# VH-VL binders against Glutathione S-transferase TCHQD (TCHQD): the designs that were tried, part 17

Target 1, 266 residues: Glutathione S-transferase TCHQD (TCHQD), of Arabidopsis thaliana (Mouse-ear cress) (o80662)
Amino acid sequence: MQLYHHPYSIDSQRVRLALEEKGIDYTSYHVNPITGKHMDPSFFRMNPNAKLPVFRNGSHIILDTIEIIEYLERIAEVSSGIEDATFNREVVEWMRKIREWESKLFTLAHIPDNRRLYVSKFLRMVVIARMAESPDLASAYHRKLREAYDTEDKLKDPGALRRSKDHLLRLLDEVETKLEGTTYLAGNEFSMADVMLIPVLARLSLLDLEEEYISSRKNLAEYWALVRRRPSYKKVIGRYFNGWRKYATLVKTWMFVRVRSLLRKY
Key: E = the ipSAE of ESMFold2; O = the ipSAE of OpenDDE; V2 = 0.75 times the mean of E and O plus 0.25 times the DockQ between their complexes.

## First folded at step 4 (VH-VL)

Design p32 (framework fv_daratumumab)
Fold by ESMFold2-Fast, scan of step 4:
Structure p32 (fold): chain C 266 residues (1-266), chain A 121 residues (1-121), chain B 107 residues (1-107)
Amino acid sequence: as target 1 above (266 residues)
Amino acid sequence: EVQLLESGGGLVQPGGSLRLSCAVSGFTFDSYAMSWVRQAPGKGLEWVSAISYSGSSTYYADSVKGRFTISRDNSKNTLYLQMNSLRAEDTAVYFCAKDYSRGDYWYFDLWGQGTLVTVSS
Amino acid sequence: EIVLTQSPATLSLSPGERATLSCRASQSVSSYLAWYQQKPGQAPRLLIYDASNRATGIPARFSGSGSGTDFTLTISSLEPEDFAVYYCQQRSDWPLTFGQGTKVEIK
């Protein structure tokens, strides 16, 4: 089993938390989307949407985060019963609800415009270079260029960001209400629903938005403190979000993009 | 002190068997994948076999599949390579190698000194 | 299997000169390529992983670049201890494969 991922990708964190919680072995492949590695032809042929993560087992490729987690649930199941022992309808409902909030626009809106635009221009140049190198994929790469411009247009639209924020607020209010009566999202036992939510809270923490979104909700704040103590969190997210490690990774990535752009190497 | 020490090499007849061991010290063995890489005299490096950190997943080069078995004992901090049905072409220095990072990255940042296996009549 | 072809087979240079070593893959390996240094009678030493990241303790004079099928290892100014054999390795697909090596020798 192989996983193509990046420590800062929310969906990558979701799959990695699931793998860690279940103790499933896999081969790790780092794909840094800020440096354009997700646009490499070999990766792009596996996933024409160029999104992370990508899960592969032999010739079987799974691109959807929830489908990957469902596949891992089936692999991990050791016994049978009259009902799903490891996977429940309420869990699936929470996973789909959480996935419906798309983090990309929200995250980009909280990055300084000059840094974001510089990286955006670099990534567009990477796509153009890949089109020249792999003419058979030119149509698909052209689609990625259109998507990049569409994203910039949405970032200029105050209404789009407002709708994204409103969606997140509604989601977190539902979570707060559920946590009033339970320890975890789908009951008193940790589940894949929590796996889907934890990276969202980590992203809010990364963006220094804890006071606005987490601390303002008593049960969510207690939940966040609880889940950060899990060994899986420490290995998958905590390792990359602690003080200088977070800073070092971001600076390294930004310097790489800046140097490559100045040298016009893509 | 971080160290990998191979042992078990020697002279063996074609069709014979040998078991190589790699004793590990100075890092958390059960957190890292391990590999065996060989080098024939005067030749380049050839990957032979790999094992995940837990021992649940094993991988083999086509040239050794069905003849070699990689295993590990995390309680003893030891990696093994059982080599059966040896051929002259298996003559090489065998290195054990540690994966670069926790999880399975398959780049090797720490290597043993190697143990020589000679298959000759 | 993915075949890695290194060139040149031998590179003869003097200390202080720049060394540029090439590794070409038979199919795309994205950025999943590493470089190793091996001195006579010694085990290999990891220099670069994921095409461009220096391993712990590796001097700044070593740098890696490239993606897809074409990769380069550059030593900006050769020191006496840098004269060795260099190997590239891919992990894009099983089996793991190494190039046949480039020997960097003193002129």
Scores: ipSAE 0.000, ipTM 0.452, lowest interface PAE 15.4, mean pLDDT 84

Design p33 (framework fv_daratumumab)
Fold by ESMFold2-Fast, scan of step 4:
Structure p33 (fold): chain C 266 residues (1-266), chain A 121 residues (1-121), chain B 107 residues (1-107)
Amino acid sequence: as target 1 above (266 residues)
Amino acid sequence: EVQLLESGGGLVQPGGSLRLSCAVSGFTFDSYGMSWVRQAPGKGLEWVSSISYSGGSTYYADSVKGRFTISRDNSKNTLYLQMNSLRAEDTAVYFCAKVRDYGSYYSFDYWGQGTLVTVSS
Amino acid sequence: EIVLTQSPATLSLSPGERATLSCRASQSVSSYLAWYQQKPGQAPRLLIYDASNRATGIPARFSGSGSGTDFTLTISSLEPEDFAVYYCQQRSDWPLTFGQGTKVEIK
């Protein structure tokens, strides 16, 4: 089994949490999207949407996070002699609902404009360079270039940012209500619904928004403290984003982009 | 009873656009992948595009990449194929097909009757 | 891409005879091969999936075998309704590909 992922990717964290919780071994391939590695032709041919993660098991290539998790659930249960392996309905409903909130615009809105614009320009130059190197993929790279400009336009729209924030608030309010009666999102047992939510909370923590979005909700705050104690959390997220390690990781990535841009190496 | 019904085919000039629809019933649409397969007059089957059950993963034949877009609306039990920059070689009957199982298990257990797309000047 | 080559292009037989159709892949597809039947003016019909599994409602006279690069579809005793074009298809890798077809026609 192979996973193309990165510690900064929310969807990568979701799949990795699922793999760790299920005890499934895999070969890890790091693809850093901030440095443009997700635009390399070999990866781009596997996923022209240039999104992480990409899961591969022999000839099976799966690009959607929930579909990867469902595949892992199915193979684990079939291996255990369970023939009618299906997710609990409530688990699936939570996974779908959590996935509907897209973190990209929200995340970018909380990065200082000068840093964000510098990285954005660097990534556009990477796309242009890859387009020249692989003419067979030029159409798909042009699409990614157009998407980059569209994202900048959305960041200038206060209505789009407000709607994204409102969507997140509604999601977290629903979570808070459910956690009044249960230990985890779909009941008193940990499930793949929790796997979907945990990286969202980790992203809020990474952006120093824990007090505004998590600590302000009593049951969500207790849930966050509980899930951070899981061995899967510590291995997938904690080792990269706790305390001073968070700042060291971000600084190293930004310095890499700055050096490569200064040298005009894309 | 499983039913797939394609619509939206017709005559279009080279460079034009067309959108195909496939309305389905008789199975849980949001649980299965879907595909478009075409067949030029008197020729064999050619796979065009596939979409996963959620719409999160899409796949395209090299001949249509960048020109065609597959999508689905699970609330309406409908599959779509947006076809842009049409060429004479795109002339074919386009079949909507249901994936037997999901993931990488793309064999097609049910098919629509097909809709004819003719691209000519 | 994986190329599937079917042989023969045309197979002329009488009702009651055994039909053997071959499909060869340019590289290994493991067991990830399906067979379809298509009659004039109709949509294809799934016969066999994953090399040897009969699809729901398919008569026992249809059987599939093979693995890797060489696959066979066998019809043990042809019925009048079996005269059609047959296609193989691989799901081992993207893009999905079909063979060019074998026409089974009446003598």
Scores: ipSAE 0.000, ipTM 0.411, lowest interface PAE 15.7, mean pLDDT 84

Design p34 (framework fv_daratumumab)
Fold by ESMFold2-Fast, scan of step 4:
Structure p34 (fold): chain C 266 residues (1-266), chain A 121 residues (1-121), chain B 107 residues (1-107)
Amino acid sequence: as target 1 above (266 residues)
Amino acid sequence: EVQLLESGGGLVQPGGSLRLSCAVSGFTFDSYAMSWVRQAPGKGLEWVSAISYTGSSTYYADSVKGRFTISRDNSKNTLYLQMNSLRAEDTAVYFCAKHEYRSGYYDFDYWGQGTLVTVSS
Amino acid sequence: EIVLTQSPATLSLSPGERATLSCRASQSVSSYLAWYQQKPGQAPRLLIYDASNRATGIPARFSGSGSGTDFTLTISSLEPEDFAVYYCQQRDNWPYTFGQGTKVEIK
């Protein structure tokens, strides 16, 4: 099994947490979306949406995060001889509900405009270069250029950001209510619902928004402290985004973009 | 008061089988993960196996994987360890231990007195 | 597997003295380290969890510190009942592993 992923990708973190919790081994392939590697023709042909992660087992390619997790549950079930190890309704409902909140706009809105615009311009140049190198993919790359401009327009729309924030607040309030009676999202046993939520909380922590969104909710704060103690969290998220080390990781990526842009190599 | 009582230990020949039990009282058994930890005479502690609070997740040390099976009966407040294909190296006092939380990822806050398993020819 | 090495193997002290016990991990275990006390013929007793948190009922003279690969258990002033074997244990990764133990004995 192969997984194309990146430590900054929330959906990549979700799949990696599921793999670690299930004890499933896989071959890692790093694809950094900030440097435009997800636009490389070889990856782009595999996933024209240019989103991470991409899961592959032989000729079977799965692109959707929830479908990947469902597949992992199925193979774990077959391997252990348990026929009814698949998700119950509450787990599936939480997974879908959490997935409905799109993190991209919220994340970009909390990055300083000068850095965000610099990276955005670099990524557009990468797409243009790839169109020149692979004319057979031109229509798909044109779609990605339109998507990039649409994202910039949404970032200038205070209504879009307000709606994203409101959606997150409602989600976290619902989580807080559920955690009044249970240890984890779908009951007292850790499930794939928690796998979906943990990277959202990690993203809030990474953006220095923990006090506003997590610490202000008593049960969510206790839950966050609890889930950070899991070995899977440490391996997938903790080692990459803990303390001042998160800034070192971000600086390395940003320096790569600056150097490539200065040299006009896309 | 929290109490964990192990039973089922004894003398067996190599290749034999034993089933250990741990009867629990003083806490809500179905809310906590449980483990078995062993200690060979005069040696240190070795973790053997863990089970989540519902029994849906089980974990094993490589030395016992495929030979030992951990299970629990929440209606009887009892933890079990089925030991098959026993070897001389399995000779130890087996302790029942409670985890601080629902999953086996947390430290052991209470222990039983242990039950001696001797595997000899 | 993660190997935990405790030092010293034996610590000979008198009541009232300070005891400092070391535990070193072969790779980082973050703060996922616990300390246990065991007396001959008895079950282990949890003293410290998550490197520095005292378990319920544990006297204030016991304290833990450290993170990553280097951890310390300190007993500020030894009482007669503190002479025992002490084990560190990591829960960072499966399998759980224990150190070989440090025996604190009366001088």
Scores: ipSAE 0.005, ipTM 0.388, lowest interface PAE 16.3, mean pLDDT 83

Design p4 (framework fv_daratumumab)
Fold by ESMFold2-Fast, scan of step 4:
Structure p4 (fold): chain C 266 residues (1-266), chain A 120 residues (1-120), chain B 107 residues (1-107)
Amino acid sequence: as target 1 above (266 residues)
Amino acid sequence: EVQLLESGGGLVQPGGSLRLSCAVSGFTFDDYAMSWVRQAPGKGLEWVSAISYSGGSTYYADSVKGRFTISRDNSKNTLYLQMNSLRAEDTAVYFCAKGYDSRYYYFDYWGQGTLVTVSS
Amino acid sequence: EIVLTQSPATLSLSPGERATLSCRASQSVSSYLAWYQQKPGQAPRLLIYDASNRATGIPARFSGSGSGTDFTLTISSLEPEDFAVYYCQQRSDWPLTFGQGTKVEIK
């Protein structure tokens, strides 16, 4: 089993939390989307959407985060001798609801414009370089260039950003209400619903928005403190974003992009 | 010291309605989740409904969804169960039960129960 | 819904004997299981919560064990007041569910 992922990717964190909670071993392949590695032809051929994560087991490739988690649940059940691998209905409902909130526009809106535009230009140059190296993928890379410009247009649309923020607020209010009656999202046991939510909270923490979105909600704040103590969290997210380390990780990534750009090494 | 006192039970015809009340004393009511648990004559316990400490979350057994409504008035230290479209199979002693804490639904204190009989 | 199956339905024992009551869940409930005692005409009384923790005021002769799907309540030496019906309850998922009960009767 192989997983193509990155510590900054919310969906990568979801799959990795599932793998850790289930105790499933896999071969790890780091693909940093900020440095353009997700645009490398070998990866791009596996997933033309260039999104993380990508899960492989032999010739079987799974690209959808929830489908990967469902596959892992089945593997865990078969290995433990459990007959039925079917998800609980409420778990599936929460997973789908949480997946509906897309973090991309929200995340980019909280990055200073000069840094965001610099990275965006760097990534466009990477795509152009890859088109020259792999003409057979030129059409797919052109689609990626169009998507980059579409994202910039959405960042200029206050309506799109407002809808994203409203969606997140509604989601977190529903979570807060549910946590009044349960320890975890789908009941008093940890589930894949929690696996879907934890990276959203980690992203808010990474963006220094914990006070506005998490600490302002009593039960969500208690839940966040609880889930951060899980061994899976410490290995998947905490290792990279615990305390001052989150700033060190971001600075290193920025320096890498800047060095590559200065060297014109795309 | 801790007391839960149910009221509002009685005889009602099928299709009728009743509202049960549970008056609470001896603890800080708005810090604890509450539930209704019923027991048909000569049968076992069946959880009916639960409400969080604030009233923001409510939960129901499938057999009562759409017919029963749990609510609480923290200013009056009172828990309620509004029962509509009653059926013969709803005949039972209804217990008011205190959650062990604000989120955990183990029941450390119970009322004496109030009998609801649904019969023509 | 998670179904809890208690066995046996009835235990006929004498004072001083050991009682062992079983509760099996249709799905894993981890350790989120409680045991209750109910005497005729009375409300239930919480004995054990989270599988093995004795509730306040409950005598040491009562003990709980188990995890996942298989749980046991043990009364090490029955006292006259222990003859009652015992129920298990899970809080792992909604709806909350109780077992059908085990009656511990004298003789």
Scores: ipSAE 0.000, ipTM 0.444, lowest interface PAE 14.3, mean pLDDT 84

Design p5 (framework fv_daratumumab; at its last look DockQ between E and O 0.43; V2 from the best seeds 0.00; counts 0 for: pae E 10.0 > 2)
Fold by OpenDDE, look of step 5:
Structure p5 (fold): chain C 266 residues (1-266), chain A 120 residues (1-120), chain B 107 residues (1-107)
Amino acid sequence: as target 1 above (266 residues)
Amino acid sequence: EVQLLESGGGLVQPGGSLRLSCAVSGFTFDSYAMSWVRQAPGKGLEWVSAISYSGSSTYYADSVKGRFTISRDNSKNTLYLQMNSLRAEDTAVYFCARDWGSRYYGFDYWGQGTLVTVSS
Amino acid sequence: EIVLTQSPATLSLSPGERATLSCRASQSVSSYLAWYQQKPGQAPRLLIYDASNRATGIPARFSGSGSGTDFTLTISSLEPEDFAVYYCQQRSDWPLTFGQGTKVEIK
């Protein structure tokens, strides 16, 4: 089993958390979307949407995060002979609800414009370069290019930004209400609903929004403190986001992008 | 409000082709797997095909394998069923249904269906 | 494939009576069984999921029970609007399969 992912990708974190919680071994491949590695022809042919993560088991490729998690649940069930009682209707409902909030726009809106625009331009240049190298994939690359421009337009739309923020606020309020009666999101046991939510909270922390969005909610704050103590969190997210480490990967990535841009090596 | 609206049904000759569409609204389309279920006149329900959230996985009943193709366009909130080499036994009302996943759950929302009649 | 057999084929009852519908699977489906109601000219409606859980908006008079291979749908007191065809469906394994249906008709 192979996983193509990046440590800073929310959906990648979700899948990795699931893998760790279930004790499933996998081969890890890092694909950095900021450096444009996800646009490489070899990867792009496998995944024309160029979204992370990508899960592969033999000839079977799964691109959807929830679908991957469901697949992992089945594997764990077969291997252990024990049905996971926590993977119930409520869990699935929360998983979908959490996924409905798209973090991309929100994240980009909190990145300084100079950096955001620089990376955006870089990635567009990468796509153009790849298009020239692989004409057979030209149509798919064009689609990605259009998506990039659409994203830029959305970032200029205050209404779109507000809708994204409001969606997050509603989600967190619902979570807060739920956590009043339960230790975890779908009950008193850890479940894949938590696997979906934890990376969202981690992203907020990364963006220095923990006080505004997490600490301001009593139950959520306690929940956040609780889940960060899990070994899976420490391994998947903590090792990258704690302390000074959260800047290490970003600085390295930024330098890489700048150098390539200066050299016009896309 | 969740809405599923099938279209594309009609009269077709044996061996012909038809493409069904299901337009959805009221929910995040790419967060749900989708299925087609059909019902012959005066008969019971028969599952036809399913497609995962992103389209990564497709599933078919043996009766339609090799002839039918399920697909989806998440940007258009539309589910499709391409039906080739149609037979008289394919005559049925075809429902699109929202699927909770590949296992364990039921279909919680259904369209009103579209009638496909295969006759010479 | 997993074959689901429903019984009886037809159930004739009067309003206010108790209805008991059976669904038997050819092999164990654990609790991964759903029940649907279908009225003439309408799409099916989900009643019960996971063998015993009522779907949203379903009246309390509907209840599901069973596990493994034997399942039961019970309508405690039939209302006029309950006369319809009922289908069981398994989601334990591919392909998804339905029972042949039980028609609940007015006596």
Scores: ipSAE 0.022, ipTM 0.580, lowest interface PAE 6.7, mean pLDDT 91
Fold by ESMFold2-Fast, scan of step 4:
Structure p5 (fold): chain C 266 residues (1-266), chain A 120 residues (1-120), chain B 107 residues (1-107)
Amino acid sequence: as target 1 above (266 residues)
Amino acid sequence: EVQLLESGGGLVQPGGSLRLSCAVSGFTFDSYAMSWVRQAPGKGLEWVSAISYSGSSTYYADSVKGRFTISRDNSKNTLYLQMNSLRAEDTAVYFCARDWGSRYYGFDYWGQGTLVTVSS
Amino acid sequence: EIVLTQSPATLSLSPGERATLSCRASQSVSSYLAWYQQKPGQAPRLLIYDASNRATGIPARFSGSGSGTDFTLTISSLEPEDFAVYYCQQRSDWPLTFGQGTKVEIK
């Protein structure tokens, strides 16, 4: 089994947490979207939407995060001969509800405009260079260029960020209410619902928004402290997000982008 | 309120092409998987194709694989089905249906359908 | 592909009677089975998902049961609006498949 992912991708973190919690081995391939590696022709042919993660088992390629998790659940059921009782209707309902909140615009809105625009320009140049190198993919790459401009337009819309923030607040309020009566999101046992939520909280922590969104909610704050102690969290997220380490990849990525842009190499 | 409205159906000759559209409103389109399901006159339901919420994964019934292409435009809240090399057997009412994309759910909302007639 | 066989093909009953509809799968689909109701000239309506869970707005007289290869849809007391065609659908594996339908008609 192969996984194409990146430590800063929320959906990549979800799949990796699921794999770790289930004890399923896989071959790891790092694809850094900030440096444009997800636009490389070999990866792009496999996933024209250029999103992470990409899961592969033999000739079977799965691109949707919840579909990957359901596939892993089926593998576990078949190999053990036992249905996983923790993967029930409430878990699936929470997974869907959490997926409905989109992190991209919220995340980009919290990055300084000068740095975001510089990286955005670099990524557009990468797409243009790949288009020239692989003419058979030109129409698909052109679609990615249009998407980049559409994203910039949405970032200029103050209503879009407000709607995203309001959606997140409603989601976290529902989570806070549920955690008044349970240890984990779908009951007293850890489930795939928690796998979906943990990367959202990690993203808030990465953006230094923990006090505003997490610490202000008593049960959510206790839940966050609890889940950060799990071995799966430490391996998948904590390894990259604790203290100075959360900035190491960003500093290296910024230097890479600056040097490649200066040299006009894309 | 949730609404799904199909369009693009009509009469087409064997070997021809047709593009169906399904315009949706009342829900966050890019958070749901979508499917096309057809029903030949006086016959039962047949699943045709499905697409994930992002558009990255597509699935097809063996009867249409290689001839039909499902796609979506999340910015326009619209689902599409491009039908090529049409056969008389493709004559049916085509429904678009919303799905969460999970094995645990079903198609919870459907459009009214659009009739495709393949005849000379 | 997974084949679903519904029985009986037609069920003739009077209002107030109990209807029991069967759906059998050619291989195990666990609990990943849904039931739909379709009236003439209308789109199908989701009744039951995950074998036994009632969809939003579906009356309590509808219930689903079963797992693996043998599934049942029960209507405890037929109302006039319940005379329709009912389809089961497996969601365990691709391609998705429907049963051929059971028509519940007035005696």
Scores: ipSAE 0.058, ipTM 0.608, lowest interface PAE 7.2, mean pLDDT 85
Fold by ESMFold2, look of step 5:
Structure p5 (fold): chain C 266 residues (1-266), chain A 120 residues (1-120), chain B 107 residues (1-107)
Amino acid sequence: as target 1 above (266 residues)
Amino acid sequence: EVQLLESGGGLVQPGGSLRLSCAVSGFTFDSYAMSWVRQAPGKGLEWVSAISYSGSSTYYADSVKGRFTISRDNSKNTLYLQMNSLRAEDTAVYFCARDWGSRYYGFDYWGQGTLVTVSS
Amino acid sequence: EIVLTQSPATLSLSPGERATLSCRASQSVSSYLAWYQQKPGQAPRLLIYDASNRATGIPARFSGSGSGTDFTLTISSLEPEDFAVYYCQQRSDWPLTFGQGTKVEIK
């Protein structure tokens, strides 16, 4: 089983948490979207939307996070012969509710404009170069250019940013209320609902927003402390939130982008 | 209030093309899968096509595979069905439908339908 | 392709009677079966999902049961607005398929 992902991608973290909690072995391939590696023609041929993560089991390729998790549930059921009671209506409802929140716009709104625009220009140049190099993929690359411009337009809209924040607040209030009566989100046992939520909380931590969104909610704060003690969290997320490792990743990524831009070699 | 509004139906000659649209409001579109379902006059429901949240996975009934293309534009909250090489048996009311879960749920919201008539 | 066979094709009953509709799958679909109601000139509406769970806003007189290959939709006491066509749908495997429908009509 192979997973193409990035350690700081919310959806990548969701799939990796599911794999670790189910004890499923997989091969990890890092693809850094800031460096444009997800735009390489070999990756595009496998993944028509250039989105992470990409899950592969033999010739079977799955691109959507929730579909990947559902596939993993089916594999676990077949292997054990026992249906997993923790993948039920309530779990699925939480998974969809959590997925509905737009994390990309929220994240980008917390990045300084000059840095974001510099990376955006770099990535557009990478896409243009790849269109010239791989004419058979030009339509897919052109679509990615359109998406980039659409994202920039949304970032200029204060209403879109406010709606994303309000949505997150409502989601976290619902979680806070639920955790009054249960240890985990969908009951007293860890489930795929928690797998979907934990990376959202980790993103808020990464953006230095814990106090505003997590610590302000008593039950959520206790939950956050609890789930960070899980071996799956430590391996998938905690390992990469080490200050030195995070710093090294940022330096390497930024240097790559600046050197390629300086040399005009995309 | 969740709303699904189909458009683009009409009269088309055999071999012609039409593009159906489904405009969506009242929910976060890119968090839901979508389907097209059709119903020929006096007949039952037939699932036609489905598309995943991101548009990365598409599925088709055998009767339309190779002729119809489902797509979505999440920035415009719109689902599409491009219908090419139309045949008389494609005459039906076409509904768009929202899918909340994968195999666990069903189509919880439907549009009003748009009539496609394929006649010479 | 999983074929769903509904029976009876037409069910003629009076208001207040109990309606029992059957749906048989050509292979096991576990519990991944939905039921829909459709009135003339209207879009279908979801009644039951996952074999037995009522969708939001569906009256308690509607209930679903079954698993594997045999499923039942029961309307405990028919109301005038319940005379419609009912479809089952399997969601276990692609392509998604509907049964041919059971028409519940006033006798």
Scores: ipSAE 0.006, ipTM 0.583, lowest interface PAE 10.0, mean pLDDT 86
ESMFold2 (binder alone), look of step 5: mean pLDDT 94; pTM 0.959

